# VHH binders against (R)-2-hydroxyglutarate dehydrogenase (hgdH): the designs that were tried, part 7

Target 1, 331 residues: (R)-2-hydroxyglutarate dehydrogenase (hgdH), of Acidaminococcus fermentans (d2rju7)
Amino acid sequence: MKVLCYGVRDVELPIFEACNKEFGYDIKCVPDYLNTKETAEMAAGFDAVILRGNCFANKQNLDIYKKLGVKYILTRTAGTDHIDKEYAKELGFPMAFVPRYSPNAIAELAVTQAMMLLRHTAYTTSRTAKKNFKVDAFMFSKEVRNCTVGVVGLGRIGRVAAQIFHGMGATVIGEDVFEIKGIEDYCTQVSLDEVLEKSDIITIHAPYIKENGAVVTRDFLKKMKDGAILVNCARGQLVDTEAVIEAVESGKLGGYGCDVLDGEASVFGKDLEGQKLENPLFEKLVDLYPRVLITPHLGSYTDEAVKNMVEVSYQNLKDLAETGDCPNKIK

## First folded at step 1 (VHH)

Design p8 (framework vhh_8pnl_2)
Fold by ESMFold2-Fast, scan of step 1:
Structure p8 (fold): chain B 331 residues (1-331), chain A 121 residues (1-121)
Amino acid sequence: as target 1 above (331 residues)
Amino acid sequence: QGQLVESGGGLVQPGGSLRLSCADAGRIFSDYAMAWYRQAPGKERELVARITSEGSTNYADFVKGRFTISRDNAKSTLYLQMNSLKPEDTAMYYCAAGYEDLWPSGEYDVWGQGTRVTVSA
């Protein structure tokens, strides 16, 4: 079977190759995302495609796949909104996704962002890179074991973040719309207001619900402790970017770390060095370095997460090809 | 493969009760968060109740105190006990399964075909 894998970075190639040893597919990995007619036409001669979240399997691209004789559409992502599922079903495409991969990947990045802000390591290392080895007042830090860490969203990723912070000696509290059982040894579930009032560090792992809008609003930020740290490695839409900028500028927020931005496709994946960003809010976030730290949506860019996503996608394809079904089939 | 199949809908008088069931064959039911949604004619699909793999529940305000969601992992079956039914509860009721507990979107990607509930005299 010939399989075209979109959005594959060079360092991921060994993982795609190693995982394929059990399956024996004829794989081709490209760095391109499915987003234009030209990238859809790259699937000529292939039986299956494996997509990423930045791919767009819209009606036009699905029509191209149908004409080219593509038989299976897989996505190595938990989200499926980038696929027009109803239209793909109408055209007769079996589809499958990867519902679960390493929650540690994103949790560890959130912890890293928080620790860099707490210990001012981005600030300090930016100075030593210019051969300035002086210590100043801004470098003075509270140890995480003397911090209360609030986790907003206690799903699998939030629980792992809670466990890591607890393992470092922090007092961990969290909030979720569900009562989460089995966490009592490392996290106390409380109200959102209590998380905001008590936390020195808050990390967001909640889902974005369109009807509810942003979770991090001006009111959210107002209720936080003065000088507290906020981390968002979940979804860009969860934060009001203008409100966060105002909070950092005023000193209400001591630091902001993020791996996601609302409208991130306009900047992430691009080298824009020396250019002004089209979105003036993103320009301001960049200018607030090192109190604001941005990573370009790489929370799942780890050995274990990529391995899980690739292995499950290959297994999904095998199940669909052999039986017409799989546990992860998109219905 | 786990196909979600709803049952238990029907015609009932205001103040009556119905118990909806949703069977999920072929999947590891115990690992999934499950939900009941409803859609009245001409309206968007709306969340009624959710239940996590561990059994924690969450309800829409308009059904609190009247509806109870529960699951039987041994039977791979989700239930919705509907009491004190009102005409405004008239809708197609859908069960949904999510493989990730509310992350990243909170969306449920596996849906049943629905079962019809009509509350009228």
Scores: ipSAE 0.005, ipTM 0.327, lowest interface PAE 11.2, mean pLDDT 87

Design p9 (framework vhh_8pnl_2)
Fold by ESMFold2-Fast, scan of step 1:
Structure p9 (fold): chain B 331 residues (1-331), chain A 117 residues (1-117)
Amino acid sequence: as target 1 above (331 residues)
Amino acid sequence: QGQLVESGGGLVQPGGSLRLSCADAGFTFSSYAMAWYRQAPGKERELVARIYSGGSTNYADFVKGRFTISRDNAKSTLYLQMNSLKPEDTAMYYCAAKGWYSPYDYWGQGTRVTVSA
């Protein structure tokens, strides 16, 4: 079986090759994303495609795949909104996704951003890069073991974040819409109001559900402790960006770290150095460095996460090809 | 670490105005929340007004509508515009700076305001 893998970076090639030893596919990895007719036509002669989140399997591209004889559409992502699922079903495409990969990848990035903000390392290292080795009052830091850390969303990623903060000596509390069992050794589940009132650091690991809207609203921010740190490595839509900017500007929020932005496709993946950003909210976030820290959606850009995404995608393809079904089939 | 120097105090009649200034010689001024406190004879030190790094303000009820706090980050200077002064406003006025998570407020030595006939 011939498989075209989109959006593969050179550093990831050894992982794609190593994972394929068990499966024996004829794989071709390209750095391109599926986004234009030209990139869709690259699938000529291939039986299956494996997509990334920045690929767009819209009606036009799906029509091209149908004409080319592509049989299987896989995405190595937990999100599936980049695929027109109803139209793909109409065309008869079996589809599968990767619902879970290393939760440590995103959890570790959230912890890293929280610790950078708590210890002011972005501020301090930006100064030493200019040969200013003086210590000032802003550098004075609270140790994480004297902090209460709140985790909003106690799924796989949130639980790992809780475990890491607990391992560092923090008092960890968390909130979820479901009662989560088996976490009592490292996290106390409480109400959202209690998380907001007690936490020095809050990290968001909740799914974005459109009917529920943003989790981090002006009211959420108002209930937080003065000078608390907020981290969002989940989804940009979980945060009211304007409200967070206002909170950082006022000093209500002591710092904001994020790996995601609402509308991030307009800026992430691009070199915009020396240019003003079209979205004025993104310009303001950048200008608030080092109280605001932005990473360009790197949470899953790790050895273990990439290995999991590739391996599960290859297994999904095997299941679909051999049985016509897959546990991770998009329905 | 850094020094705050207040100025602008003096003797003024009831209903008069004064503008206090606080010069910052050692802080990254734009990164700090800044505040004015006062201490009247025989009383505890109390918050008068606070201005956060982004410009949002908070005022004690007893000065709201009469006093205005402002900052000039280019000049590393904090101001307190005091209008409609009352005898009850007689106090030493102190400038304070607070960094993120710092348990320490950085204080100036104060400037004296006396409101009397």
Scores: ipSAE 0.000, ipTM 0.171, lowest interface PAE 17.5, mean pLDDT 88

Design s1 (framework vhh_sonelokimab_d1)
Fold by ESMFold2-Fast, scan of step 1:
Structure s1 (fold): chain B 331 residues (1-331), chain A 123 residues (1-123)
Amino acid sequence: as target 1 above (331 residues)
Amino acid sequence: DVQLVESGGGLVQPGGSLRLSCAASGRTFSSYAVGWFRQAPGKEREFIGAISWSGGSTYYAVSEKGRFTISRDNSKNTLYLQMNSLRPEDTAVYYCAADEYFGSWDLYEYDYWGQGTLVTVSS
């Protein structure tokens, strides 16, 4: 079977090749994303495509795939909004996605951002890069073992974050809609109000529910400790960006780290150096460095997460081709 | 690879109890998180409950808490669903599913699925 893999970076090539040893596909990896007519036409002669989140399987591109005889559309992402799922179904495309991968990838990034904010390492290293070796009051830090860390959302990723912070010596508390047993060795499950009132660091790992709106609201921020750190490596829509900016500016939040933004597609993946951002809230977040740290949605850009995404995509294709179905089929 | 086979389904009266079993073969079950799902005709597949590989963590759909209990016996490679105070609305095909990672109630998190066993709650 001939498979075209979009959006493959040079460092990922060995993983695509190694994972294919068990499957034996004829794979072609390209750095291009599916976004234009020309990139869609690259699928000529291929049976299947494997997409990334920056790909755009709109009606026009799906029509091209149908004309070219592409049979399977896979995405190596947990998100599927980049695919016009209803139209793809009308055209008869079986589709599958990767709902899970290494929980350590995102958890480690959340811990990293929290520690950078706690120890002011972005600020300090930006100064030493300019040969300023002076120590100032802003650099004074608590050790994480003297902190209470709150985890909002105790799914796979949140529990790993809790385990890492506990391993570092922090007091870890967390909140979830379900009672979770067997975590008592590293995390105490409490109410959301208790997480907000007691935590020096809060990290968000909750799902976004559209009907509920943002989890981090002005009221959420008001209940937090003065000078506390907030980290969001889950979804941009979980945070009221304007409220967070106000809290950082006032000093209510001591720091904010994020790997996601509400409306991130307007800026992430682009080199906008020297330009003003169209969204004034994003411009303000950038200007608040080093109290605000932004990474451009790369929490899953790790060896283990990429391996999981590729292996599951190859297995999804095998299941669809052999049986017409798979557990990860997009319905 | 792991193969999952459900058993214990059948006809039961409202208010009755039933215990479903899910037997794993082909590989060790103790390294997998496992869950129970059900699907009634014309409805989407829905989550019932899940248990971690060690048995130390459990999750339940809110509507099933207190009536249904999930457990496992790793020495027998078997998962159980104890169902009490059954209602006509519990009539469905019940599926067991296994996953290498625990902490999800999304059916798409599960790698291996059984064939299903029919439970009918009727007078």
Scores: ipSAE 0.000, ipTM 0.155, lowest interface PAE 17.1, mean pLDDT 86

Design s10 (framework vhh_sonelokimab_d1)
Fold by ESMFold2-Fast, scan of step 1:
Structure s10 (fold): chain B 331 residues (1-331), chain A 121 residues (1-121)
Amino acid sequence: as target 1 above (331 residues)
Amino acid sequence: DVQLVESGGGLVQPGGSLRLSCAASGFTFSSYAVGWFRQAPGKEREFIGAISRSGGSTYYAVSEKGRFTISRDNSKNTLYLQMNSLRPEDTAVYYCAAGKWYPTLRSYDYWGQGTLVTVSS
């Protein structure tokens, strides 16, 4: 079976090769994302494609795949909104995704951004890079063990974030729509209002549900402690970006860290140094450094997460090809 | 002694095709990842693509846009580059390279002398 893998970075290539030893596929890896007619046509002669979150399997690209005889559409991501699932189903494409990969990858990045904001290390190291070794009032920090950390969304990633913060000595509270059992040793489940009112740091690990809209709204921000830190390494759509900018500008938020942006495909993966960004909200977020920290969707850019994503994608393809179904089939 | 020898270059019209070969000797070819690079006059050497030891994995640069296909025959100790829909900007000296690790410029231990491809009317 011939497989085209989009969005593969140089350092990931050994993982794609190693994971293939048990499957024996004929794989082609390209750094391109699926986004234009030209990138869709690259799938000529391939039985399956493996996409990333910055790929766009829209109606036009799906029509091209249908004409080329592509049979399987896989994405090595937990998110699937980059695929027109209804249309792909109409065209008869079996689809599968990777619902689970190393939860530590995203959790560790969220913790890292929170700690950088709490300890002002981006600010401090930007100064020492210019040979300014003076200490100022902004560098004064609260230790995380004296903080209450709120985790919004207590799925696999949120639980790991809670465990890490608890291991550092923080008081950890969290919220989820379901009662979560087995977390009592490191996290106390409470109401959302209690998370907002008590937390010095809040990290978001909830799924994006379109009907519910953004989780972080102006009302959410209003209920937070003055000077609290907010971290979003989940989905850009979970946050009202304009509201967060206003909160950082006013000092209501002491800091905002994110690995995701609503509309991130317009900027992430691109070198736009020296240029003004087309989205004025993104320009404002960049200008608020070091109170705003942006990483360009790197949460899953780790050894374990990439291995999990690739291996599960290969297994999904095997299951679909052999049985017409798989546990991770997109329905 | 290790040798990589490219062949198959020459003059071709825009829109034409060429198949380049790289014959390897002096080492265990099947134990190495191999790839293709090119260098146009006055420009830096550019990575085209590479193929894993087994031939089960390939990687290409963005600029290739599906026009080039890399393959290998371990029984013949030969690497191939099939080039289709050639354009004047593809004019360059094409080099093959071999390395223990798949497939970056920093991973290649052995290089060929190159073969010239000229795309012109």
Scores: ipSAE 0.000, ipTM 0.319, lowest interface PAE 16.5, mean pLDDT 90

Design s11 (framework vhh_sonelokimab_d1)
Fold by ESMFold2-Fast, scan of step 1:
Structure s11 (fold): chain B 331 residues (1-331), chain A 123 residues (1-123)
Amino acid sequence: as target 1 above (331 residues)
Amino acid sequence: DVQLVESGGGLVQPGGSLRLSCAASGRTFSNYAVGWFRQAPGKEREFIGAISYSGSSTYYAVSEKGRFTISRDNSKNTLYLQMNSLRPEDTAVYYCAAHPYGTRWFSEEYDYWGQGTLVTVSS
């Protein structure tokens, strides 16, 4: 079976090749995303395609795949909105996705951003990079074991974040719309108001639901402790960006770390050094460094997460090809 | 699982140009990063440059930057080394090499090697 893998970076090639040893596919990895007729036509002669989140399997591209004889459409992502699922079903494409991969990847990045803000390491290292080795009052830090850490969203990723902070000695509390069992040894589930009132650090791991809008609103921020740290490595839409900027500027938030932005496709993946950003809110967030820390959606860019995504995608393809079904089939 | 065969070597006058080709056979060639190396008599193999599997990233040894250009045509399973402004010091056997895991700078890191093609720069 010939498989075309889109959006593969050179550093990921060893993982694609190693995972393939069990499956024996004839794989071709390209850095291109599926987005134009040209990139869709690259699938000529291939039985299957493996997409990434920046690919767009719209009606036009799906029509091209149908004409070329592509049989299977896989995506190595938990999100599936980049695929026109209803149209792909009409054309008869079996599809599968990767609903779960290493929850540690995103959890560890959230912990890292929280610790950088708590210990002021971005500020401190930016000074030493200019050969200023003096210690100032802003560098004075609370140890995480004297902090209460609030986790909003106790799914797989949130639970791992809770476990890591608990392992560091913090008091961990969390909130979820469902009662979560089996977490009592590292996290106490409480109301959202209790999380906001008690936490020195809050990390967001909730899903974005369009009907509910942003979770982090002006009211959310008002209820937080003065000088508390907020981390969002989940979805940009979970945060009212204007409200967060205002909270950082006023000192209500002591720091804000994020790996995601609402409208991030306009800036992430691009070298815009020396240029003014078109979105004035993004310009403001960048200007608030080092009280605001931004990473460009790297949460799943790890050895284990990429390995899981690739391995599960290969297994999904095997299941679909051999049985016509798989546990991760897009319905 | 790739085999590499260099061609295009020969005698060139100083200041001249030469294009070397490296034909690859086997499966998944388009997944391999590839490099060019040379070896003069009595010397170690030295890195000339490398190109990623997609062709989007190229790397050159400082001494060769601007004179040599590496390219690839995955549809033809072929690599190229365009050599300009050649000097007597460029006289060497030129090798292409392939690696499945990104570009490399040291000969010891490449897994697949061609037989070499001799380039002589002399009046």
Scores: ipSAE 0.000, ipTM 0.110, lowest interface PAE 21.6, mean pLDDT 88

Design s12 (framework vhh_sonelokimab_d1)
Fold by ESMFold2-Fast, scan of step 1:
Structure s12 (fold): chain B 331 residues (1-331), chain A 122 residues (1-122)
Amino acid sequence: as target 1 above (331 residues)
Amino acid sequence: DVQLVESGGGLVQPGGSLRLSCAASGFTFSSYGVGWFRQAPGKEREFIGAISWSGGRTYYAVSEKGRFTISRDNSKNTLYLQMNSLRPEDTAVYYCAASKTFYSGLAEYDYWGQGTLVTVSS
């Protein structure tokens, strides 16, 4: 079977090759994303495509795939909004995705951003890079072992974040809509209001549910401790971006770290150095460095997470080709 | 060429009011948070108050809250400080400052004015 893998970075090539030893596919990895007619036509002669989040399987591109005889559409992502799922179903494409990969990848990035904000290391290293070795009052930090860390969302990723912060000596509390068993050694489950009132650091690991809207609202921010740190490496839509900007400006939030933005496809993956961003909220977030830290959706850009995504995608294809079904089939 | 120019300082009697202005040029004023600081004779520089880039948020040093009001006019690239119920202890050189990064009383500010003297005496 011939498989075209889009959006493959040079550093990922050995992982695609190593994972394929068990499957024996005829794979072709390209750095291009699926976005134009030209990139869709690259799938000529291939049985399957493996997409990533910056790919756009819109109606036009799906029509090209149908014409070319592509049989399977896979995405090595947990998100599927980059695929017109209803139209792909109408054309008869079986589709599958990767719902789970290393929870440590995103948890570790959330911890890293929290610690950078707690210890002001982005601020301090930006100064020393200009040969300013003076110490000022803003550099004064509370040690994480004297902090209460709140985890909103105690799924796989949130539990790993809780374990890491607990291992560093923090008091860890968390909230989830379900009672989570087996976490008592490292996390105390409490109400959301208690998380907001007690936490020096809050990290978000909740799913985005459209009917519920943003989790981090003006009311959420109002209930937080003055000077607390907020981290969002989950989904951009979980945060009211304007409210967070206002909270950072006023000092209500001592810092904000994020790996995701609502509408991030307009900027992430692009070199916009020296240019004004069209979204004024994004421009303002960038301007608030180093009290605001942004990473460009790379929480899963790790050895273990990439390996999981590739292995599961190859297995999804095998299942679909052999049985017409797959545990991770997009329905 | 970045400049912040304070004006409106002078002699005022205890209990009186005074309005300071700070005219900004050479940078995109509307993208910056701006604030007021003062330095009295023989004392360290002290934070007075600041206003966010949007004008939507203001914060004040605890000692001055209620007596001083900070405001801005982005169309005129100007920052204001309205000072009411002035006391002899308010005698100081008043500085405006601009920051792209911070807005707290301990924050680093990128640009500073030369200052304007306010003397409160009978």
Scores: ipSAE 0.000, ipTM 0.127, lowest interface PAE 19.6, mean pLDDT 89

Design s13 (framework vhh_sonelokimab_d1)
Fold by ESMFold2-Fast, scan of step 1:
Structure s13 (fold): chain B 331 residues (1-331), chain A 124 residues (1-124)
Amino acid sequence: as target 1 above (331 residues)
Amino acid sequence: DVQLVESGGGLVQPGGSLRLSCAASGRTFSSYAVGWFRQAPGKEREFIGAISGSGGSTYYAVSEKGRFTISRDNSKNTLYLQMNSLRPEDTAVYYCAAKTYTVYGSKIYEYDYWGQGTLVTVSS
């Protein structure tokens, strides 16, 4: 079986090759995303394609795949909005996705953001990079073992974040709409109000539910401790960006770390150095460095997460080809 | 905020030598680590070598060390690639690129500014 893998970065090539040893596919990895007629036509002679979130399997590209004899459409992502699923079904394409991969990847980035803000390491290293080795009052820090860490959302990622912070000696409390069992050794489940009132650090791992809107609102921020740290490595839409900016400017928030932004596609993946950003809220977030730390949506850009995404995609293809079904089939 | 323009490409016979130049404009050139990449027809862009802002450190792809030498002249805002003992396999578009951090690193995604490229054809 010939498989075309889109959006593969050079550093990921060894992972695609190593994972393939068990499957024996004839793989071709390209850095291009599926987006234009030309990139769709690259699938000529291939039985299957493996897409990323920046690929766009619209009606036009799906028609090209149908004409070329592509049989399987896989995406190595948890999100599937980049695929016209109804039209793909109409054309008879079996599809599968990767609903889960290493929860440690995003959890570790959230912990890293929190620790950088708690210990002011972005601030201190930005100064030493300019040969300023003085110590000032802003550098004075509380140790994480004297902190209460609140985890909002106790799914797979939130539980790993809770375990890491607990392992560092922090008091960990968390909130979820469901009662979560089996976490009592490292996390005490409490109400949202108790998380907000007691936490020195809060990290968000809740799903975005459109009907509920943002979780982090002005009221959420008002209930937090003065000088607390907020981290969002989940979804940009979970945070009212303007409210967070106001809270950082006023000192209500001691710091804000994020790996995601609402409307991030307008800036992430681009070099905009020396330019003023079109979204004034993003310009303000950048200007608030080092009280605000932004990473450009790379929480799952790790050895284990990429390995999981690739392995599960290869297994999905095997299941679809052998049985016409798989546990991760897109309906 | 640098602009890069390559020159010096052309047709050369196997075993020959060629020197490529990359002219920089914009911000202070010495603030950037700069490197050379190449892309053969139908293939991915690959790293050749890089030089630190001061010129004190160089970092090469293992396969090219000894045949290719990278240098810079900050007074002229120019980067150079000296290519010796050229082979047909060296036929490619050659790009210069700049980044604001350490010279170490061979990956395309680490480089922030890119030139338009200059074609080198090695044939008899």
Scores: ipSAE 0.000, ipTM 0.101, lowest interface PAE 18.9, mean pLDDT 89

Design s14 (framework vhh_sonelokimab_d1)
Fold by ESMFold2-Fast, scan of step 1:
Structure s14 (fold): chain B 331 residues (1-331), chain A 121 residues (1-121)
Amino acid sequence: as target 1 above (331 residues)
Amino acid sequence: DVQLVESGGGLVQPGGSLRLSCAASGFTFSSYAVGWFRQAPGKEREFIGAISWSGGSTYYAVSEKGRFTISRDNSKNTLYLQMNSLRPEDTAVYYCAARVEIRPGYTYDYWGQGTLVTVSS
């Protein structure tokens, strides 16, 4: 079986090779994302494709895959919004995704961004890089053990974030639409309003539900403590970007860290140094550094997460090819 | 009646220096953080730097070019911006502003009318 893997970085190649030992596929890895006719046509002669989040399996690209005889569409991501799932079903494509990989990867990045904002390390290191070793009032920080940390979404990733912050000595509270049992030693489950009212740091780990829209709205931000820190390493659509910019500019938010943006494919993966960004909201977020910290969707760019995503994708393909079904099949 | 009045702007040759002043009245200047902003024609207002109420801390935009120094004299209710090695791209209207906090990106309570700096040969 011939498999084309999109969006593979050179450092990830050994993982793709090592994971393939048990499967024996003819794997071709390319740095390109599926986004244009030319990148879709790269799948000529392949039985399956493995996509990532920056790929766009829209109607046009799916039509090309159908013409080329591609049989299986896999994504090594938990998110599936980059695939036109209804149209792919109409064309008869079996599809599968990776619902779970190392929860520590994203949780650790969220903690890192929160600590950078709490301790002003981006600001401080930007100054020392210019040989300014003076200490100023902005660098004065509250220790995380004197903070209340709120976790919105207590799934696998949110629970790990809660455990890490608790391990650092913070008071941790969290919210989820379901009652979560077995967390009482490190996190107290409370209402969303209580999370907003009490937290010095809030980190978002909730799923994006299209019908519900953004979780972080102007009302959400108004209910937060003055000067609180907000972190979003989940999905860009969970945050009303304009509302967050207004909150940072007004001082309502003391800092905003994110690894995701709504419409991120327009900028992420590109070197746009010296250029004005097409999306004026993204330009404003960049201009608010170091009170706004942006990482370009690196939450899962770790040894354990990449290994999990690749192994599960290879297993998904095996299941689909042998049985026509898979536990992780996109229905 | 709160007022911030900038002065010291004008025409200067590339490579030259200028010192801008901002005279404050109608409020307790020594209790506020104050800063400098600029706005070039057709562009958004850009933060340059801020100084704490006591003068003990200074903050510069991460995009600051290391050529500008902010200072204050609380006994004279005056804010200063020392500008060295001026370039044509520094041409802008320069504003002083006062606020309770000194962090970049926060809104300011009071603004001056601005002083034009033109860097040209």
Scores: ipSAE 0.000, ipTM 0.093, lowest interface PAE 20.8, mean pLDDT 88

